VH-VL binders against Large ribosomal subunit protein uL10m (mRpL10). Designs and how they scored, part 140

Target 1, 224 residues: Large ribosomal subunit protein uL10m (mRpL10), of Drosophila melanogaster (Fruit fly) (q9vpl3)
Amino acid sequence: RGKINIQRPKAPHYERARVVAVTQPKYPELPKAKSCFKTRAERTQQQQENPYNEIIAREVRNWLDHSRLVAFFHLSSITADDIFRVRVQLHKQNLHLKSYGSKIIEQAVKNTRYEAIVPLFHSNHCIVFSPDPEKTAALLRIVRRVPQMVLLGGIVEETMLSRNQLVAYAQMPGLHAVQAQLVQTLSQAPGHLIQQLQAHQNSFVQVLDVHAKNQMNEETPKST
Short names: E, the ipSAE of ESMFold2; O, the ipSAE of OpenDDE; V2, 0.75 times the mean of E and O plus 0.25 times the DockQ between their complexes.

## First folded at step 14 (VH-VL)

Design hb81 (from gn1 with light chain N58D; framework fv_imvotamab_arm2; at its last look DockQ between E and O 0.03; V2 from the best seeds 0.00; counts 0 for: pae E 6.6 > 2, placed apart)
Fold by OpenDDE, look of step 15:
Structure hb81 (fold): chain C 224 residues (1-224), chain A 118 residues (1-118), chain B 112 residues (1-112)
Amino acid sequence: as target 1 above (224 residues)
Amino acid sequence: EVQLVQSGAEVKKPGESLKISCKGSGYSFTKYWIGWVRQMPGKGLEWMGIIYPSDSYTRYSPSFQGQVTISADKSITTAYLQWSSLKASDTAMYYCARHWGYSSFDYWGQGTLVTVSS
Amino acid sequence: DIVMTQTPLSSPVTLGQPASISCRSSQSLVKSDGDTYLSWLQQRPGQPPRLLIYDISDRFSGVPDRFSGSGAGTDFTLKISRVEAEDVGVYYCMQHTHYPWTFGGGTKVEIK
């Protein structure tokens, strides 16, 4: 009776093999951690099926209407956890991170002055909203630490800005500081003008005075 | 502590102008919206408008657009609500409130009672 | 404009008993991310309004835990688990999602 090779078990009989194959437990695949952000495909599908597209569009409009700062970002591969962290950080600064499908955005901004933003939403994107335009610097500071978020542009005070313009805006002193500086500059202008006008008059008077003195010296008879 | 203190009660006649105030303290005045809310006698709350004191950006309810003017002086951390010409129907309690972000009026003034009678 | 409808108009409650107030919006207040800008305010007699709940269910600082907010979409509820004497007043829901911001008509809570 041949030694049962425990290391290389003989293939089971055909019938046994069939039964074993059929009776093997199928374990459900572990749920893959889904990103908090829906994929483009998921968003598109949802938009097609959801009668609430209009509602979502209104939501977007609402955000736009309430926001004085809107920033658009391309979102590369990022984990849900990372997004959550960023969201928390942004929220602490009254910055609200949202993501919408391109169709929803299109519907939301249709026939509005913001229609120009539609081309920005061709891939995975997110939007940051804020009622405070002064938070632009804070926004950029936070996002700099998130390489998966790429700034595309934004809207500040109802004006669309390029990426570079938004960065520049963040570096500018506050509007009031600029205004104060302008006022200061303007307040100095009249003084300078007066000084220049007076300088010419004074020089003319000096020339006349010299001339008058010279004439007086010629009329003084040498008392012999 | 965050506080909003409003000006005192006003008794006016129809046609008169009025400006009431709301002074904020205990927080960065320029970073939060200030809203005004009307409450007619025995009635509910009505949102009138909001202002961002940093730059005086203002939004009004359509019902109050052109009827009132909301303003702010950030130097003294004060918001204002004003009428050019009061009507008897303007008789109400007026509240100012701080608005945080998008979601809430978290602190309220004590209210200013405005009475307009002939 | 979004109409906020509160029910009931009046809620007489026995001390220590629960109270429930409903607020319905004419349009959905829900955002895609699940955030909603709905708040509950309490106005005691002779006092200014006080914030109780914001973002549907978040209690404002200093608000007792007997107050709770819930809801989704267009239907929102404020609950008081055990009504106390100090809870007498008018309660308002407010939506902050769409301009113009609008209040509910108010619900008067009184002690039987």
Scores: ipSAE 0.082, ipTM 0.589, lowest interface PAE 3.0, mean pLDDT 84
Fold by ESMFold2, look of step 15:
Structure hb81 (fold): chain C 224 residues (1-224), chain A 118 residues (1-118), chain B 112 residues (1-112)
Amino acid sequence: as target 1 above (224 residues)
Amino acid sequence: EVQLVQSGAEVKKPGESLKISCKGSGYSFTKYWIGWVRQMPGKGLEWMGIIYPSDSYTRYSPSFQGQVTISADKSITTAYLQWSSLKASDTAMYYCARHWGYSSFDYWGQGTLVTVSS
Amino acid sequence: DIVMTQTPLSSPVTLGQPASISCRSSQSLVKSDGDTYLSWLQQRPGQPPRLLIYDISDRFSGVPDRFSGSGAGTDFTLKISRVEAEDVGVYYCMQHTHYPWTFGGGTKVEIK
């Protein structure tokens, strides 16, 4: 079963759990979930919530540590049946579709090189993990037929890649070790990287130019 | 090769303390959980708890909370299970096992037999 | 606590014939992340347990393809397509979806 959107409440504009007001007149509403959470924590009523969140965060860290391919997607509304079918297709390729709350992700990547991924989880999302970076092309082929999943970027061989970089990586799956070193060079400081790019201009720039042209010709509505 | 090697069999009396060990090798020790599992004579398996050696985060089964202490020393890639005061009902085989959240307990130690008798 | 119920308790089988082991959980094992944390262990006589199957159906390294797992939700099955002499032992299902983690009671497979 796919995870339903864990929507962040917008105060004081909208509450998903209560569909009462439709016009001007409003009565005071208390955000029970937020107040109750703090009140319970302050009174030490239950300890299970905190320890379970710690376990989930470490599970995410464990997936990140054991996956040579991680891809991040924005997830639009999708039926449970459709997301299940996608999960099954991905699973056959050793690709593991998951979703976690943004607080869990933040805790999981705290004090790691991956802290920069946290903003990607401010909205509806899903993550695909795999130990097999050569499965990147298979991943992209499967999700291309799933318009509800919009690629945001990823991590390959412990290096963060933009959407365009990840697509470029997928075009050369047979040379993952060489591609990983090339992507590492891209991630370095601009001055040094410019010199290295000029040295490998015949191979690297050509791949990026092809990708950029494809990106300009294909546009879809996006929301943040 | 991934290996978990446990300390040898122990014969103890009620009221004595005990600390048994589980040494991991052939893998990155701090990237995996270590769990402890009890098997009483002629019985099935019982989960006792887990530890994440990277930061020593520990969870216990409610049945074992306060009865044992799970710890790890990542500098020597070793996890521990210890009792402050043994009971005759603690007589069992104790296994350690490596855990990755997706693959469950993938590698197991050989077991440590603990016998507690007057 | 999630109760894991295994059947049969004992499965005597003729060499080369199939064996089938059932495991039923008292609650769905599908976690909020979408995965099902159900595994199968084998314990040969006098040996520690070893992992056979994880994530319902994925064989662990070195496990022969005569072992297969299936199931969903609360009902899971381990099958041995052609039992060999080395398959004698006790088989356990285990869930690690919900705290506390629990094992089934075991199923003894033996040659008749």
Scores: ipSAE 0.093, ipTM 0.578, lowest interface PAE 6.6, mean pLDDT 77
Fold by ESMFold2-Fast, scan of step 14:
Structure hb81 (fold): chain C 224 residues (1-224), chain A 118 residues (1-118), chain B 112 residues (1-112)
Amino acid sequence: as target 1 above (224 residues)
Amino acid sequence: EVQLVQSGAEVKKPGESLKISCKGSGYSFTKYWIGWVRQMPGKGLEWMGIIYPSDSYTRYSPSFQGQVTISADKSITTAYLQWSSLKASDTAMYYCARHWGYSSFDYWGQGTLVTVSS
Amino acid sequence: DIVMTQTPLSSPVTLGQPASISCRSSQSLVKSDGDTYLSWLQQRPGQPPRLLIYDISDRFSGVPDRFSGSGAGTDFTLKISRVEAEDVGVYYCMQHTHYPWTFGGGTKVEIK
């Protein structure tokens, strides 16, 4: 350009004003509150007036009825790209990762043998379906490298299993008869199993809540 | 062996009622959706609607809502497609097909040709 | 409604040569559950449609490995690696991600 092409970038005043504005947000909490909270009336009205939930609930029921392996996971914050990579890896093993809203799950399992799973889905979740229970070992191997997915439990051959029981089942991946014996040996009444699954989920949610609060209130100790 | 067998060809006049059938065999009928698909002469495929036989829940394409009725009878493993009053524009081949989560329309009926002339 | 656009409308192919059919959706076919439900159907003259490919790329039982599917989002492809005489017919893509379910307009494969 001209003889002098250097421009003083910013007066200190402008830079300080911009930094102060960025460090004093007034609006970030509202989107979170709106996304995490609905009134009972709003939930009831949405349920009554949403024909989409009715058909998708039957799709979920159809998946449950045709899957000999169903695994339930708590899902922490994960990018769309990362979850897509996991979905592709699972699909190669005939493992089908699905995500549904809690109200859809509730409607899908209401008045069915699966109704006991509803409490598992009060927070972020995903489900893996497979017609082949022998893929349990492959499932656990893949999700071991996905820390955002936390196994809560599952259903194998129509039997509800806790996290520990599902891990034990995965260690016997050879013969169908041997796996069936293990499922029979490890199986528990749905009431007892759901309590164990809820406890794991509640403990994890509590840890996340405490950690989030500690992050927000974090202050580096300074000595005098 | 999974099989869907449809009723035979129909020749009708405008204004007449009609009910065609699709009988499933070789599988658990109530655990699969049955869909209906129309193919007009020389044209492509159009989805009409589906039924979940377990509870007779139906969902229709907006183009067919109120034009046809889909129903099913679990005791004889048969789904139905019905018109209260046929029009010449209903002349087409009608297919039923089975649907479930692990694949889409995997087994198809042989088709029922419906001809409406006047 | 989701519009499914197929190209070409007609594909004359020499026996043993490859054929490729494209299917483009007007909106993303990623469903709220996270998956994409796109299928390919074959309709031979005088016969009902037959499922070839489901979930974009999975071959249905009994379907020869010369058929393959690929794609994501809004762009999908069916390939026949080596066209045989019995492959003559009309091929349709179908989405069952969003209601109402919709089909492509069809691609006629003919032997030249």
Scores: ipSAE 0.819, ipTM 0.925, lowest interface PAE 0.8, mean pLDDT 83
ESMFold2 (binder alone), look of step 15: mean pLDDT 93; pTM 0.954

Design hc11 (from gm16 with heavy chain S54Y; framework fv_anetumab; at its last look DockQ between E and O 0.36; V2 from the best seeds 0.67)
Fold by OpenDDE, look of step 16:
Parts: sequence; structure tokens; C-alpha cells
Structure hc11 (fold): chain C 224 residues (1-224), chain A 119 residues (1-119), chain B 111 residues (1-111)
Amino acid sequence: as target 1 above (224 residues)
Amino acid sequence: QVELVQSGAEVKKPGESLKISCKGSGYSFTEYWIGWVRQAPGKGLEWMGIIDPYDSYTRYSPSFQGQVTISADKSISTAYLQWSSLKASDTAMYYCARQWDYSFPLDYWGQGTLVTVSS
Amino acid sequence: DIALTQPASVSGSPGQSITISCTGTKSDVGSHNYVSWYQQHPGKAPKLMIYDNSNRPSGVSNRFSGSKSGNTASLTISGLQAEDEADYYCSSYNSGSTWVVFGGGTKLTVL
């Protein structure tokens, strides 16, 4: 009984081979292992479609809409520990330090009055939010001591300010102080006007008196 | 008008100590920082360091760390630069300048203090 | 030492326009950092001419203009005058090293 050569089985008869070929399960080609490395473009597309990004974008818009003070900073080589320290200091002043991706910011401010801030977010950045514009001086005092934070500009009372304008704003007397000064100045104006008017009248009366005295002296005949 | 006035020229020997001054006027002295800049004869400008007069916070360039001391007296609106032991290589013009922070320009300069160190 | 690179010298005739370049790195000029320009006459203190890349302080002639592109900042002086003969220094904050840096300076000669 001939040893069935299991190592090189004789090719089946042509008809059998045809049947076997047709009945061979066509396994779908395993999808070529898409390189686990999503291209930057694919990552960007996936990020745009991520419902989470929309939620974050709404959060950013909410911060922008409810903040009267917004400051933008560039971050350079800052450690997590340093960020945490700054965050704590800012928080004590009711200042909120946030960091968002550029794409999120772009999505958040698209078709809004804040669209002009998008170019500020080309690198590592952070934003500080405050409901109180009077905290500008306090904010700047804190962040000046952080060499890794560079002031780029800000928004105060819905007005975009350059970094220099923001510094100037922080140095201005508070609105109430300015108003008080204005009221004081305005309250003094009528007094000065009255004084000036009275001064002219008094001068006129003095001149008239001198004139009258001179006329009286001329009319007194030297009784020789 | 904003003005920075520095102390007069100094002639010293190696090993001597020196303290030069920079007095600010025409602005709130504690709202701005004071930077110091060295210029060796015929050479360029070198940033040395900076001080916040409000609380005397200081930072130095690495090249000048431990070589000089920057200080300030806010009561008289004056910043100082001092050496404990002068070297011949310290011969230079020294300028103080107003600077709001690290990233802001030096917008107002003192007239400079010439320090000559010769044996 | 981190330094900004400037040409050693530039020359021009009266009435001409000249440009001085200042090249840095991504941590200074190439970042969101701001470039300043200073003019220094012989025996005088430096004077701020341009700040924040392109802004002129009060009292500075409109003949002076600044720009920044990439890692290079430029100072342009139009209508060159004899009084413009001086040394010019660019400066920037280096956010990586966390200190202020100056260029090597450029001697401007008016011919």
C-alpha cells in the first residue's frame, strides 16, 4: 500500500482543481494595515470632527463673552511647575489662566468679533481671563516676574489693545478716580468763572472810583 | 520728562570696589524696571541684568551673574551697579536704562558712566 | 553667547535709502518676541528708534522704519542724511534663554 506522500500531494485532477479553486473561500484582503501614524492632515480632519473640540470651542467663546479683561501671552520653555505657580498666583486675584490649541481658538472665534486674535496663536500660548478690568495692573505685576511669559496684547471692555496700550491702561487711574477728578474739575469751573467775572467788575469799579476822585479834586477851586 | 542721570566717571585700580548710581525722574520709579548695559571700548552693547525697584527683584545675564550686584533704593528713585573687586576687563561705559519688563524696549537711557580700571 | 547678527557696516549717499538687517533665531526674532532698534552716535548714549518691530517713539523721524519677517528684522532709513551716521543696534528678548540680546552693531557711513 503506497505511502501517501503528504509532503507533495499530487496535483488534483483538473476538474477537481477547478472545483477547489471556485470553492476556496475568498477571504477579503485584510485591509492593509493603515500606518498607525495618521498623517498631519488626517489628524487635523479628525480633530475638526471631534465633538470634544466643539465643546471646548464653546467654552472658549463663553470665556471671551463673559470676560472684561483678556490677556494673551506667548509661552516659551515654561515648566509645568512654573505654570502651576503662576496659575495659583493668578487665581488668588480671580484671574483664570487657560491654554488652548490654535485650532480650537480658530473654531471658537470664527465669524466673531474676536477673529483678529487667531494670528496670535501660532505657537505655545496662554490666555488669562478676568471679569474685572481693574485687575489689569495686578495681572501684569504677576506675569512680569515670569520670564517665560511674553505679553502679546489683550482685550479690555471689548476693545483690542496692543501690549503697550495694555500697559498704559494698567497705569491709568481707575475709571472712578478719573470720574471723580472730572467732577471735581467741573465743579470748580463755575467758581472760577464767577471769580473772573467778579474780578473784571471790581477792576471796573476801581477805575471808576479813581476817575471820580480825580474829577472831584479838579473841581475843588484852590481858594487862594 | 523721563530722565535717568548716572554718577560721574570713575578711575579705579584692580581689586578696588565700586558702586555707581542711576537716578530716575519724571515717572513712577517703581512701575518700571532698570536695566544695565555694558559697552567696552570700541565694542557693542551687552545686557547685564535688570532690577524691579518695587521689591528689588533682580535678574542677571549669565555672563554677569556673580560678577556684579544690581540694587535699588526706591525711596530716592536710584538704582545701583556695584563691584566687590574690579578687574581691568571691567573697563567700559555702563548705561542704565528704563525697561518695563524683559520683553519691552529700553526706552530711556542714562548718559553713561565711564569706568576705567588701570594698574 | 546668543547674539543677533548684523552687518558690520553699511554705507549710502545722502538721499538714498538703506536697510540694516538683524538675524536671530526662533527663540528671539523668529518668535513672537519684539525687536527694537537703537541709534548711537559717537560718545553718546543709545537712543531708541524702533520698538515692537515697527513702531516709532515720539520724536523719531518718519524716515526710520522697521519690519520683521521670519528670523530677520530690518531697519530702513529713507532719505539718508549726514546726521544718520551712527552705530545701529538691534535688540530682542530671547524667550528661550530668558534674557535680552543685542546685535553686534552696524556702522552706518554717509558718503
Scores: ipSAE 0.844, ipTM 0.925, lowest interface PAE 0.6, mean pLDDT 87
Fold by ESMFold2-Fast, scan of step 14:
Structure hc11 (fold): chain C 224 residues (1-224), chain A 119 residues (1-119), chain B 111 residues (1-111)
Amino acid sequence: as target 1 above (224 residues)
Amino acid sequence: QVELVQSGAEVKKPGESLKISCKGSGYSFTEYWIGWVRQAPGKGLEWMGIIDPYDSYTRYSPSFQGQVTISADKSISTAYLQWSSLKASDTAMYYCARQWDYSFPLDYWGQGTLVTVSS
Amino acid sequence: DIALTQPASVSGSPGQSITISCTGTKSDVGSHNYVSWYQQHPGKAPKLMIYDNSNRPSGVSNRFSGSKSGNTASLTISGLQAEDEADYYCSSYNSGSTWVVFGGGTKLTVL
């Protein structure tokens, strides 16, 4: 629908303005936060360009903190009814489709490990959040059928993944297979400690992406 | 060893029906979609459409909507491209190729099926 | 009907570098849509050479590289070899029209 301040009396007949029965998306319950009841410094308030944007940026940070799966999409022109149907299908799988302005995203991720995502949001976009990384396969099955949504990448278990790495992750047969591949990688590198391997979470995920691509290609050097 | 194998060349007359095949092997057939690409003699590549073999979901390019039918039989890992009534302008090389979804590359290609339609 | 524009031909000598351009619109090449490049030898099926603008599949020579700036993607082939002589096609997904589009193709001559 865009950024409009909806008013009941001006729902034009040429625009679809329908009452949605499911108006309460189920957000993850916020962990108990530090009490902000009386402790806000007024001087700090004076330095904020837009207090409303900061409140929404805090909401985005809360989604990032609660979600073990975050997926980023480019979103082309789509009707309100069509995107609503996608939201309903995703919600049934505990997947939460959200849209935020690029400036709000920038404020939310500024000086964090996720600052690299900002360029993804300089065009029309949406984000899907979930506390359950096992829902990655369900997410991709649903979104594959939405031609207006183009997968850009994501974050799984706090690790940044390309779109190809996210697809490879979705094709893995479960937690035990991931652990087995990790053990195999460790056994091929004599002298490495488990802390070293944990520090290279991105490298491990990249190895999975390469492995999936090699299985996809399955080329052998020509014998002739 | 991911491989797509297509049926052999066909020579038909205008008005005849035709169904060509594309058999996938070396991967889980229902995890990837199959796209069809046409190449008229001496011309470039044209994307025709795509099928998800899992439930036979299809989408066609507007240029080919209603001209052809794409189908699949996941039990034998085979996708099909079918014409009810061929025209001389259908003369072309037809390729099948594996594709994750609309925005992903066509990563493995069949060898092609040459269809010649003439009187 | 072709939505992506490529030069009809390009030529180079062995050992030189050449670049093939692919120009589209903001809704295909210029947006977050990804560009792939295919090589086709006479009488053979196309082969994927570059995907997601700049990535190479396993088995593709590092002499092939891709880039994208604005509405134009480019395929660069360094250290030209006789075996590189082929037709090259770019492709992108147009999310505004919801279909895959190919470029018109570029014939590379090595001589």
Scores: ipSAE 0.771, ipTM 0.899, lowest interface PAE 1.2, mean pLDDT 79
Fold by ESMFold2, look of step 15:
Structure hc11 (fold): chain C 224 residues (1-224), chain A 119 residues (1-119), chain B 111 residues (1-111)
Amino acid sequence: as target 1 above (224 residues)
Amino acid sequence: QVELVQSGAEVKKPGESLKISCKGSGYSFTEYWIGWVRQAPGKGLEWMGIIDPYDSYTRYSPSFQGQVTISADKSISTAYLQWSSLKASDTAMYYCARQWDYSFPLDYWGQGTLVTVSS
Amino acid sequence: DIALTQPASVSGSPGQSITISCTGTKSDVGSHNYVSWYQQHPGKAPKLMIYDNSNRPSGVSNRFSGSKSGNTASLTISGLQAEDEADYYCSSYNSGSTWVVFGGGTKLTVL
């Protein structure tokens, strides 16, 4: 009479277990939804005080501290097979797909420069972490093919970037000094950004011209 | 300098096949998708689908799935929209446009190709 | 209910400000959705005027602004001029239904 399969509904736990097991170290399963008879205050207070949330919040903080690339996505309904395929493609590029509750994110970024990311987790989401900012182009090529993932923005080299800034960053491979300078400039206020870009306009144009010529040459087959 | 140049207007009869083209220049053709948009006479814009010219990844709006074929030849920086058997209801203006991915805007548009299907 | 609703027409006098609305559901124009706006003059291709809800492309007049509140995106044209007379379309990507949607279009008449 041990109906183990009844105690663990296949679909919800399968999806959550796969994400946790594949994308994170071995941690306990996230708490199941509580009974509908508990008040909202009790649910909120219990989640605030759950030691499991603190362990996961420290994991998020560790990912943020050791990732030079972080990308945020809105995630709509997706099959377990599709998300698994995406996770595998990302993993091959040292890109680590994770999902966390909003309260855990709030705990992880409290009193840090990253508190501004909390609103991104108002709806269903996922995050990609990587130590390799050079993998931004590879990340975007993979997720552009995933209709259920919508790029919201990211963090590159500890700098918050809009989704358009992240795309621009990804299109400038191979010149790390230029990419670092561009990230610093793009993170500034709009009016301040305009002043900084005008001051560096000639250098930026020169680097882009070299990149464009190199890309055009690389599109032509070369013999050795 | 980004430019999308489409093939010229077409006048066809029902049942005929047709392939119209969109040639991109001024950017790396394989870095962006090409989307196709239909506008029936006096009507609004309808997104038909996209192609990534890099490897011919394609996706169609449900309204157009199986009704048209989107393809590309990256060696000549050209995308195509093709019908195997035209219907009178295919009479419309067809635009190609550049798009980064599904959630990004159609930032540069071709001039349009008018397709007229009548007997 | 996945449809972007725009008024069929809007009119204004030169120098006035007008607003064109684009209303849908949370899954198409609500939180975390990016809305773009296109201007189309008769016989011409559409032109991108606003992207990501409120950003202007280079070369687009600062008289055009975009905003989004709740399930409604808005395009505002200040200092209305005769050349603003055109059709205007909003667009959004609904990741839940996985394709791009355009609004029905709004004809703006000046004078």
Scores: ipSAE 0.753, ipTM 0.887, lowest interface PAE 1.0, mean pLDDT 79
ESMFold2 (binder alone), look of step 15: mean pLDDT 90; pTM 0.928
OpenDDE, look of step 15: ipSAE 0.839; ipTM 0.919
ESMFold2, look of step 16: ipSAE 0.693; ipTM 0.857
ESMFold2 (binder alone), look of step 16: mean pLDDT 90; pTM 0.932

